Miniprotein binders against p81326. Designs and how they scored, part 211

Target 1, 226 residues: p81326
Amino acid sequence: MLHFGGFIMEINHISKILEKEREEYIRNKVEEYLKQGFSKDDAVNKANQSWRTYIGHRIQDVIYNLLKKFLKDSGLKVTTDKALNNRNLPEELDKVKRLIAINYGEYLFLPDADVIVYKVENNDIKIIAIISVKNSFRERRFETTYWKLKLKESPVTSHIKVFLATPDKDNEISYKCPNGKPKKMRIILEYELDGIYFLKEDFEETEKAKHFGKIVEDIIEISKKL
Short names: E, the ipSAE of ESMFold2; O, the ipSAE of OpenDDE; V2, 0.75 times the mean of E and O plus 0.25 times the DockQ between their complexes.

## First folded at step 21 (miniprotein)

Design KM7 (at its last look DockQ between E and O 0.57; V2 from the best seeds 0.56)
Fold by ESMFold2, look of step 21:
Structure KM7 (fold): chain B 226 residues (1-226), chain A 83 residues (1-83)
Amino acid sequence: as target 1 above (226 residues)
Amino acid sequence: SEERREIYELMWEAFYLLWEALFLAERGDYEEAIKKLEEAVKLLEEALKEAKELGNEELIRMVERLLERVEELIEEIKKKLEE
C-alpha cells in the first residue's frame, strides 16, 4: 500500500501548478495596477500580496472540504476562521469560537486557525486540532508557533494539536539542513508544532513532517485518545 | 480573461478531486477513487479544450501531461483492485 500512496502523491505535484498560475496571475495583476496609476514597484508589491491572499484562500478551501468529507464518518466536525467571524453564529460555532479565543485584556483574538477540527460529546465541544495554512514564510514566519505556545498556557486549550499545511513551493522549510546548514525556520517549526503537512512531492519527511495525505489518519488517531 | 479564469477554476476542482482520490486510495476505497479520477479527467479534458481555443501552447502541454498522469494512476489503481 505505501508505494501506491507514493505514486498518488507524485501525481499531485502542487508546486508546478502553483508556479504556472502564479506567473500568469502576477503578470495580469501588474498590468491591472499599472492601469490604475500605481508605480511599477507598487504594482509588483501589490500583485505579490494579492497572490498570497488568493492562493492562501484556495488552498484553505481545498483543505477544508477534504477534511470535512473524510472526517465525518469518525464523528469529527470541521469549521473555518471565516465561518467563526460571521455575525450571529449558531450556538455550536459560538462555543467553538469561545474555546479557541485568547484573551489579551480588553481584546479577544482568534489564533491563526484557518481550519478547525472538533467533536461534540454529551453537548460538550472538544477542539481536536487547528490547521494553519501557509503558502509563504517571508512574513510572520513563526506566527503559528506563537499561537501553539499561547494555547499551551491554559489547561483548557493545551490539548489542541496545531498543524501547519503548506505547498512550500520556494523550499523555505522543506529541508532541515540544505547545503549542510541548519534551516532555522524548518527546525523551529517542526520542534514547536505538532505536525507539518506538505502539499508537494519534494521535502524531507520526518515523524512530524509528512505528506498532506496522512493528515486524516493522524487526526482520527488523536481524536481517539481524548 | 474570462476563459483564463475558467481554465484555472477547472484545474483547482480537478486538483481537489485528485487529492480526494488519494485519500480514498489510502484507505483502500479503490472503486470510489477511480470514480473521482474519472471525474477529474472530464474536467481536465474541458480545460484542455479551452486551452486549445486560446492557443496557449504551454498550458496545453501542462494539461496534457497532467491528464496522462491521471490516466496512469487510474491504471495503477485498477491493478490494486485485481490483487
Scores: ipSAE 0.594, ipTM 0.826, lowest interface PAE 1.3, mean pLDDT 82
Fold by OpenDDE base, look of step 21:
Structure KM7 (fold): chain B 226 residues (1-226), chain A 83 residues (1-83)
Amino acid sequence: as target 1 above (226 residues)
Amino acid sequence: SEERREIYELMWEAFYLLWEALFLAERGDYEEAIKKLEEAVKLLEEALKEAKELGNEELIRMVERLLERVEELIEEIKKKLEE
């Protein structure tokens, strides 16, 4: 077995290098916001938020493209909530959108779904999984859990697996009980979600907490049971 | 600077290729994995060239280290294919 441990380490190293881009990015954005008339404190805050958005989108795009590529041969399709945010959808995507909608009585709303995996069989669409991508957990820590619980409430959506993919750069959920102290967020996310996939090496592996390299195989296996 | 941006873009592309290589290797497609890694090497070599032109010692060191590790990984996979 290729000890992919070393390989994963190098991937993590690139991630760290790309984080250094942050310093330059922030500096440039701060200067831009200062020129726009913002205070120094406001400029710094806005720059940091801009960086979080930027890096989050880049990671999400990488994950989306990887899943799209490696699930294709298995006959699985991939889309995003962004792609579904259109008034004029192709029939297939319109069906996908309807099949992930959550009922709030008078209203239907979509869950946050960075990546949606589905298959088409006999002209019927089956939603397989929703993947939420989070770079950090500073905001809306249990949002993914909320959506998972809401999806469980309907027989139409109860079968949909909900996964979290994260580099967890700040080690917020990498371990359950570091130094004997339970990390509430890790425990709850692992309990409520169908899986957590880490884009890093240093984490506590469990049945539900795995390396991101396993996500393709797991999704394919789930798709065969649906 | 525009030059730094280009270096980082090359590194993002290399990052993608490394993950792609990992997924290929996980399914046993070692030859294809090597091809992706070789593509990553080319991107990183370009990044290194640009970093040297920029005179950024930190970026140079970082890219050189990464190149070395990717090349080592290629050799490790090649050895496995010969067994």
Scores: ipSAE 0.521, ipTM 0.807, lowest interface PAE 0.9, mean pLDDT 88
ESMFold2 (binder alone), look of step 21: mean pLDDT 87; pTM 0.862

Design KM8 (at its last look DockQ between E and O 0.64; V2 from the best seeds 0.70)
Fold by ESMFold2, look of step 21:
Structure KM8 (fold): chain B 226 residues (1-226), chain A 83 residues (1-83)
Amino acid sequence: as target 1 above (226 residues)
Amino acid sequence: SEERRKIYELLWEAFYLLWEAQFLAEKGDYEEAIKKLEEAVKLLEEALKEAKELGNEELIKMVERLLKRVKELIEEIKKKLEE
């Protein structure tokens, strides 16, 4: 049997290309912000934030399109939080939105669920999994675990699997005990989440921490038990 | 700058095809994986052509390395398909 283990998307090739794209993107955005009247320091800060948003959306689009294509023959459908925030939702997506919303008293909010996998069975909708895409763990490090814990609090959402997908370019969560020292971020994320899927080859693999290439098989198996 | 933006769009399309090939190979669809990798080669060759016209030596080297890697993968999968 042929197994690639993420070999196609090796960190050495993709990371170098992404770094070059980042440099050009930031340079162009700094010029744009300076023309809008921002100071140099403010323009640089805004450009870096703009890059983080841009690269996050590019990776989310790749994940969305791959899951949509490869889950279709198993009767599974895929949507995004962006699609669920559109005005005048189709009835199907309105049901998806209601089935993942979390109640905060008089307010209802969607979890940070970049990609949502669901199935339609006899006009009933069942949410299978939510995938959160994270490029950096510098800020809001445990946001995905927060949403998993909130989903577990209600009987209508407690079955929903919560996955994290990440390139983890800076090795913030790639290893559980680098140099013999426990890495809090990795340990807590792996403990609380249903799975972590790495878009790179070099990481410590466990039952919950896997190469992104395994996510389709895992989702299909979960859907058969629901 | 517009030509450099085109290069990155071609590279992102190639990245998608590379991941698509990865998923196909994981489920044993090796012939389909090869087709996606061959599509990626065409996009990478176009990106290389654009990088050469721009004269950007660094981009040329990056794309050439990726292109070589993808071609090696195609041959590896073809060899496995015969078994």
Scores: ipSAE 0.709, ipTM 0.874, lowest interface PAE 1.0, mean pLDDT 85
Fold by OpenDDE base, look of step 21:
Structure KM8 (fold): chain B 226 residues (1-226), chain A 83 residues (1-83)
Amino acid sequence: as target 1 above (226 residues)
Amino acid sequence: SEERRKIYELLWEAFYLLWEAQFLAEKGDYEEAIKKLEEAVKLLEEALKEAKELGNEELIKMVERLLKRVKELIEEIKKKLEE
């Protein structure tokens, strides 16, 4: 397998260029919020939050479209939690929604599921994997692990793999023990989740922590065992 | 500016194509990977044109570098396919 290390390098480079978009975006948003009467500090904070939302959606869309395209030939389908947030769902998506629901006694709630991979066999739906996309870990650091544990509690959902995909721009979980100090977040996420996929080159690879380029193959392999 | 927005949209599209090429290469579909990279080159050339019109020297330099590297990658893959 010709490891074209070149692809990853170019992806990293374009990512750096796109980070310049942040600087311009923040500047423009700060100016906008200042005009609205916010203080400088509030304007900066609001601008940063707006950027996090924006960039998160852009990355999620890229991941969704890639998975949708490259899993199609294997007979696998992809949807999102947003697509499921409708009162009038097609029968197939209604079934998907029900098969990922978590029981809280009197209530059913859906896990955070940025991307959902499933297959249809003999008019039966099998959920294969849920992928959470995180650009940064500043907020809700262990939310994905919570959902994994909750899904594991039911025989209906216990088979569902939960993956995390991240560029990890701030190197929050790229290494387990940098400088001999354990990174609690990396260790816990890797232990509790079925896999972590990095949209970057510089990270500590393990059995569960892999380059994002491997996610399609891994999902296809899992689908064959279900 | 609208021009800056256009440049970054082109770069996001190129970003997607680079990942698409990566997945194709992982499957062994190198010919199709090259096609995606060539499409990315077109987008980057357009981005470079717009960056020059904007007069942003830093962005021009960064896009030129990326464009060069993607072209080199295409040639490397082509060479490997001929071996």
Scores: ipSAE 0.741, ipTM 0.891, lowest interface PAE 0.6, mean pLDDT 90
ESMFold2 (binder alone), look of step 21: mean pLDDT 86; pTM 0.845

Design KM9 (at its last fold request DockQ between E and O 0.79; V2 from the best seeds 0.75)
Fold by OpenDDE base, fold request of step 22:
Structure KM9 (fold): chain B 226 residues (1-226), chain A 83 residues (1-83)
Amino acid sequence: as target 1 above (226 residues)
Amino acid sequence: SEERRKIYELMWEAFYLLWEALFLAERGDYEEAIKKLEEAVKLLEEALKEAKELGNEELIKMVERLLKRVEEMIEEIKKKLEE
């Protein structure tokens, strides 16, 4: 087994270079917002929010494209919750949408699903997994857990695996008990979710907490049991 | 600057290629992994060129270091293929 430790380090190095983009991005956005008449404090806050949105989308796109490419060879398909928001859906996607919908009585709502993995067998759709991508845990820390629990409540959706993919740049969930102190968020997320996949090297590996490089194999294995 | 944006776009593309190479390597496709890494080297070389044109010494050093590491990784994988 290629100790890909060095390989992961290189990926992390690129991430560090990209973090320097943040400084420049924020500076430019602050200037833009100042010109729009915002106060310095408001400009900084808006710039930071804009950065979070930007970087989140970039990482999400990378993850989506990787999964789409590497799952395709196994006959698996991917989509997103955003793609399902259209009124006129192809039949296949309409079925996908219905099979992940959560019942709230008079209303059906979709879980947050950055990536939806499914297969088509004998003209039947089987949902395999939902992957949530989070760059940071500053807001809505347990949102993915909420959706997992809601999906468990129905026999229609209870089989769907829910995974979290994150670079965890702030080391919020990388370790369970750093310095002997339990990190509630890591413990709860690992307990409730089917897996956590890290886009980084420095984390505590467990049966459920793995390097992102393992996600394709894990999804393929799950798909064979469905 | 537009030049800086170009550098970061190249870095994002390289980032994707490195992940792609990792996934290829994880499934045992080492030859294809090397191809992706070689593509990443080309992007990084372009990024380095642009960084030099900007005169940003810090960025130059960072890209040079990354380039060297990716090249070393290619060599390591090649050695493993020969084993």
Scores: ipSAE 0.720, ipTM 0.887, lowest interface PAE 0.6, mean pLDDT 90
Fold by ESMFold2, look of step 21:
Structure KM9 (fold): chain B 226 residues (1-226), chain A 83 residues (1-83)
Amino acid sequence: as target 1 above (226 residues)
Amino acid sequence: SEERRKIYELMWEAFYLLWEALFLAERGDYEEAIKKLEEAVKLLEEALKEAKELGNEELIKMVERLLKRVEEMIEEIKKKLEE
């Protein structure tokens, strides 16, 4: 579709401009940490970690606000892990929190779910999807897969779709067989998750791996079947 | 610097508006998509002004190219609206 391709191209262009922020951000943070007395090596490491946190939050905010805006007319509500960890939860959000909790015997823990989509039906809450936002796969490569498997273990949570949203700028999961060699991380993530949504142009599209522009349509269709 | 920070804040807001316009256009809401793109144009014009005051030639060219293409997208969508 021609108009869809045009939007993707311009979104990709502005993403390239935003990538230029990294160098200035890191330089400023290194200077700040050096002034605090950290060694050069420590300052650089801390600055890189700070950037990963910053960019992850920026992308998460964009995704949250887009989903909140474009799912509301379909009767779907959106919240975040940050909102669910508030000490003074409204009753509705407290129910959302309890509905996604994972049972570990005597303990209940919330999965790491950056963005949660749910609907309210006759004062009852139905969780539709959890979207995990990953900017990089350096540390917690399969965290999202683990939570999907745990949610599948219970009839109460097994219906919850678990999606991964990522710019994947370093091409860690963009292709199944780059250079003719299977990429285990992409293959396992695609197999286990309900979908991977890329915030970039250059990736191998499949039934489960698609451009982020398709996520609203997909969530609405899922909600109609539940 | 604070000046570079302002440019990137404008670009993040424009990024969000481009995504909004995409989703609106996919619904067939072309008039609202145009409004979001026009908002993005205003932010890009301000970002361009700030980039010129900074003297960052690379950023100036990147923002100028983006601005021109977004204006072209507005015309493309207007054409679809008239069909």
Scores: ipSAE 0.802, ipTM 0.914, lowest interface PAE 0.7, mean pLDDT 88
ESMFold2 (binder alone), look of step 21: mean pLDDT 87; pTM 0.854
OpenDDE base, look of step 21: ipSAE 0.565; ipTM 0.827
ESMFold2, fold request of step 22: ipSAE 0.713, 0.747, 0.726; ipTM 0.889, 0.893, 0.884
ESMFold2 (binder alone), fold request of step 22: mean pLDDT 87, 87, 87; pTM 0.856, 0.860, 0.858
OpenDDE base, fold request of step 22: ipSAE 0.718, 0.702; ipTM 0.886, 0.882

Design W138 (at its last fold request DockQ between E and O 0.77; V2 from the best seeds 0.81)
Fold by ESMFold2, fold request of step 22:
Parts: structure tokens; C-alpha cells; sequence
Structure W138 (fold): chain B 226 residues (1-226), chain A 83 residues (1-83)
């Protein structure tokens, strides 16, 4: 319905925009934890942990809403892992959940799929892509690659594209060889994933490592082949 | 410059409001989404005035596109409200 030339590219400023919220957020959370009886040091540490979780969800929400907006005229639908974990799922979302679930014998688990893009044709659901949103790479650096490899193991999920979206504020994966030395995490993520989409201006662009603004075009093209 | 810093501040605030409006739209809070977008439009109009006085053609085009995007979002949401 709406055709935006530049709005999606403004996500490159997400770190600057969200950082302005940090001071107020931390102050409010410290107050909350002090009310719960935590010491000052514990309250501060918990508030910082809470901020990291909050910022991740905030970025995920921005990505979700932008994709929902820009993909709807192409007949593509978008959902989230949060929506799929609700107890009372509509039939459509229950099918999406089952189509991305990974079977471990007696157990069934969802991959780390923060945002899911799919289409519906004649009541059939086809999963196009999942996007993992990472604000930092301090923990579980290669979790997304694990899920890509697991999805590749089955013919019913092997077509699903797995993308990583990140502001990468600290330049942990922005360059392949920043000092002439290979950056292991960037090289492995780029090799194994179908794409890395940066939420900032300055990084080493490649065929797979792109500005987030390109993701809509890429998803639409993939959906035409599926 | 101080003028460029002012434009950047206005743009960052407007962009954030536009993202918040999309979130509100997703939740069905159409009236509040429109209010966020109207606030963004005012900030973008102020930024455009400063950019024109500065003569920065790239910044003018960027702000004009954001302003167009925000106004189109308002129109879309108003149509949903009439339903």
C-alpha cells in the first residue's frame, strides 16, 4: 500500500536512537529492584541485564513492524517467536509453528527465529525466511548457524532462508579482516547463513552482508522462487 | 555545526515516533498512532525549514522523503479508522 523510498534505511540510526533511552530505563529499573529488596549493587547489575534484554526486544519490534509494513503488498506475512509461543494460536500460526519446529525424537523445539516471514497460497503455508536479531555477540555467538544447519537437515525445512540482523555497535562482525587477521565470527556467520543485514552505515558489504534496507527486496525475490 | 546537530536531533526523534506509530498500528491503537505521526510531521517540518536555510540538498531530500512517508502513514491509518 505505501511505497517508501528511504524510511526503512533510517534503521541505520537505531543504536543512536535507543541509546537515548538507556539512562532513564536503568534509573527506573534500579528503583524497581530496590523496592523488591535487592542491594544497590545487585539492583544495578540486574538493571543492566534487563536493559540488554529490553534493547534486543526493541530492535526486534522495529524490524518486525518494518517488515510487516513493507512486505504486505507482496502477499507476504510476518510473525514473531513471541506470537508463536502464545497458548491460543490461530490455525494459521499453529501451522507456521509446526513448519519451523525441529524434531529431536520425543521433543520438539523452535529454532531461534525472532521474526518469521511466510506466505499463504490456497491454504498452504510456505516459510520463506527467519531472521535472528542479535544486539551483541557476547554469548551464543554461533547459535543462528546451528539452527540453519538443523533446518538444512530436513527436506521440509531446507528451503528456509536464515538471516541475521544486527546493529553490531561494537564492530564484532562488521569486517572480515579488520587488521589483516580473519575475524572468525564474521567469516563463519557469513559462510553459513543466507545473509547478514546490518542496522548501521559502516561495515564491509559483500553479497551476503548488506544494509538492512535491502532485506525487503531480497525476501520478495526469494518468495518468487519458492 | 549547531544547525546540523539540531536537524539530527529532530530527525532521530521523528524516526523514533514513526517506529512507535507502526507498533501502535500493529496493536490496533490507530488514534495514538496518528498522534505519534502528527508529532513526527511537526518535527520533520521544523528540520526541513532548517535544512533549506542551510542549503543542504542531500538533507533536504532525506527530510522530504521522511515527511512524505509519515504523511502517507497518517492517510493509511485514517482510512482504517473510517472502517
Amino acid sequence: as target 1 above (226 residues)
Amino acid sequence: SEEEKKIEELLLKAIKLMWEALSLLDKGDYEEAIKKLEEAVKLLEEALKIAKELGNERLIKRVEQLLKDAKEMIEEIKEKLEE
Scores: ipSAE 0.837, ipTM 0.934, lowest interface PAE 0.6, mean pLDDT 90
Fold by OpenDDE base, fold request of step 22:
Structure W138 (fold): chain B 226 residues (1-226), chain A 83 residues (1-83)
Amino acid sequence: as target 1 above (226 residues)
Amino acid sequence: SEEEKKIEELLLKAIKLMWEALSLLDKGDYEEAIKKLEEAVKLLEEALKIAKELGNERLIKRVEQLLKDAKEMIEEIKEKLEE
């Protein structure tokens, strides 16, 4: 078992590390919005919204880079939906883009795919997994589930595993039935998705709900069956 | 203890720098990535010194592992720059 060592486990501290930047970030953004002519209340609200977007991108970036690093030796490649939105794609990424596209009749659209893992064998590309990164579940709670279900509808994409990675700082999905009350979101996400990976230690572990440190091994195992 | 808190602070800073280095590598900025990693190594060496003084074996092992990881990353980048 390739115990991907101590560095990947340090992901548990991602929320704590990034939260240290919040105060300064908010202060600077408030000042910026005030200079733009917004009221104090509007400036604060906009700054908070900006922070939510910013921290989400930072978490996604860390996860992307960790996966890229730890999957490299296995020959697996990693990209993002953002990279695929470029007009001038190399042939490899253009193929990746086409292989994750969802059919809506006259139109093809891409799923939300924060991280895409694929392999290249004999100039053939196989998509292995899509990882959705969520910092909070305040909005669009079932968006990842929607994309999983859509991918299942086509024989071209039905094999693609869809994973959720989250620090779940507010414990929205960390436990199935805390205090005897079912957490609808946890139950549905675990049922519909191929796995949930937590960037923390305090959660209810199941076959599908695991620590993020297991994701590399799981992806490698899936890749061998493709 | 106060010393254990200091070790944790140093570790968190070092981890952040290591993540930043990975991002820089992805962008092709190898020189700046090395600088970040070298800074992380300095922080980890300081943390290791304190951990050894405390005799905390768990913290020593954790810091040593991160230090090893950071140094290996530097060497990998250097090798790539020489090719």
Scores: ipSAE 0.820, ipTM 0.929, lowest interface PAE 0.5, mean pLDDT 93
ESMFold2, look of step 21: ipSAE 0.809; ipTM 0.923
ESMFold2 (binder alone), look of step 21: mean pLDDT 87; pTM 0.852
OpenDDE base, look of step 21: ipSAE 0.818; ipTM 0.928
ESMFold2, fold request of step 22: ipSAE 0.824, 0.832; ipTM 0.926, 0.930
ESMFold2 (binder alone), fold request of step 22: mean pLDDT 87, 87, 87; pTM 0.854, 0.847, 0.855
OpenDDE base, fold request of step 22: ipSAE 0.819, 0.820; ipTM 0.929, 0.929

Design W139 (at its last read DockQ between E and O 0.93; V2 from the best seeds 0.86)
Fold by OpenDDE base, last read:
Structure W139 (fold): chain B 226 residues (1-226), chain A 83 residues (1-83)
Amino acid sequence: as target 1 above (226 residues)
Amino acid sequence: SEEEKKIEELILKAIKLMWEALSLLDKGDYEEAIKKLEEAVKLLEEALKIAKELGNERLIKRVEQLLKDVKEMIEEIKEKLEE
């Protein structure tokens, strides 16, 4: 069992660590928007929206870097959708981009792919997994599921695993049937995706719903079968 | 206890620095990454000292593991810079 050290387990504290920055961030943004001529209420609303975007990017960055670090020794590489949005890509990344593209007849579009894990063997690129990172499920709740289903429709992309990583701070998908009531979103996401990885300890564990600490091992295992 | 809270705070600060260091490494800023990691080491060493004074074996093990991890990260970066 590749016990990736205590460091990866400390991801449980990501929400707590990043939320400490919120007050100062909001204050600064409110001030900025007030200077731009917005009302106090508008400034606060805009600041809160900005914070949601900001914290989402921060979480994604941490996940990206952790995966990059812990997958390195296995010869696996990690990139992001952002890195693929360049006009001039290195050959390797251009290939990665093409291998995750979804066919819509006359057009190819990329799925939402916050983190992409791939390997290079004998100059061939194999896409292993796409990880979607979600801080909250307020918007686009089933978007990741849509992309999984679309990827499954092509023999070129059908092998690509799609995972969701989330701290699920609001406990929207942490439990399947809290108080005997089914959580539709948890059930559907778990059914349609290849896995859900929680950046927290308090969740209902299943075969597909696991702690983030297991994601590295799971990805490595998948990579060996490809 | 207040001391346990202090240990936890030190750990959380160290973790944040380690994440920041990884981001810096990704950008090719090795010097600043090492600086962040060295700061994390200092925080964790302080945490370890307090944990040992308390005799809290759980916290001791947790901090020792993090210290190992951060030191390994520093070594890996140094090796890369010598290449």
Scores: ipSAE 0.819, ipTM 0.928, lowest interface PAE 0.5, mean pLDDT 93
Fold by ESMFold2, last read:
Structure W139 (fold): chain B 226 residues (1-226), chain A 83 residues (1-83)
Amino acid sequence: as target 1 above (226 residues)
Amino acid sequence: SEEEKKIEELILKAIKLMWEALSLLDKGDYEEAIKKLEEAVKLLEEALKIAKELGNERLIKRVEQLLKDVKEMIEEIKEKLEE
C-alpha cells in the first residue's frame, strides 16, 4: 500500500529548511578560504559559489532518497549521476550508465541526469526516467530540454522520460503567463519535457506541472507500460 | 499565532531529521538513522501537544500523520538491522 500524503509532501518546504543553513555555511567557508590565503572579496565569492553547489547536492540527495524509499515496493531502483561517475562501478550500475549514454560518434557522454530510475527484469535493465534537479535557471536554462531531445533521437533511449524537479524559489517557471504575457522558459520546458515537479506549494498546476509528491505514482504507471 | 509558528518550526526540524535518516539508511548507518528518527518523534510529539492545546485540527492531522510515518520508518529500519 502506497501512501503519498504526509512525509513526501513536506518536500514543499525544502527551500525554507535548507536556507536556514546558509549563514553558517557561508561564514565557515569564508573562514576556510581566508586561511588558504584568498582575499576577503575572493573568499566571499568562492563561498557563495560553494553554497550553490552544496545546496544543489542537498536537494538532489533528498529527492534521491525519497524516490528510493517510495519506489522500492514497486520493484524500481534508483541511482544518481554521481554514483555512475564512480571509477569502480558494480556491473549493474555500469549497465545503467551505458544505457543512458548519448552517442556522439566515437564518444559517449551522460546526459544531465541527476537521478535515474530503472528496473531489472531477468537481469535486463530498463531505464524508466531521469530527473534533472534545478535550484535556479540562471546558468543552464534549457539544458534539460536538449538532453530530452537527444534521448528521443535513438530507439534505445527514446522511451526514457525526462523530468525536471525544482523548488523554483524565485518563480522563474512557476506560472505560464504571470503578467498576461507567456513566460518563455516555463512554456518551452513544459512543452518539451515529460513533466515538471515543483518542490513548493504555489505554482500553476497543469497536466505536466505538478507537486513533487505526484512523481512516484507517475513513475510507477510509466514503468507498467514498459 | 506564536504557538503556530513554534509548531511549524518543530515540524520542519523533524522533517530535516527524517531526510537525514534516509541518507544514513542509504549509507548503511541504521543505528544512526534510528537515532535521528527518535529525535524527530520527540519534536513531533511536542508539536502535537501544542497543536492539541490550540485545537488546530489541520496541524493535529498533519503531525499525527508525520508521527505515523516516522514510526513506520523506525520499524522498517529495525527489521533491516535484525537481518
Scores: ipSAE 0.847, ipTM 0.940, lowest interface PAE 0.6, mean pLDDT 90
ESMFold2, look of step 21: ipSAE 0.835; ipTM 0.935
ESMFold2 (binder alone), look of step 21: mean pLDDT 87; pTM 0.851
OpenDDE base, look of step 21: ipSAE 0.812; ipTM 0.925
ESMFold2, fold request of step 22: ipSAE 0.845, 0.845, 0.789; ipTM 0.937, 0.939, 0.911
ESMFold2 (binder alone), fold request of step 22: mean pLDDT 88, 88, 88; pTM 0.862, 0.861, 0.863
OpenDDE base, fold request of step 22: ipSAE 0.817, 0.817, 0.818; ipTM 0.927, 0.928, 0.928
ESMFold2, last read: ipSAE 0.842, 0.843; ipTM 0.936, 0.935
ESMFold2 (binder alone), last read: mean pLDDT 88, 88, 88; pTM 0.863, 0.861, 0.862
OpenDDE base, last read: ipSAE 0.816, 0.817; ipTM 0.927, 0.928

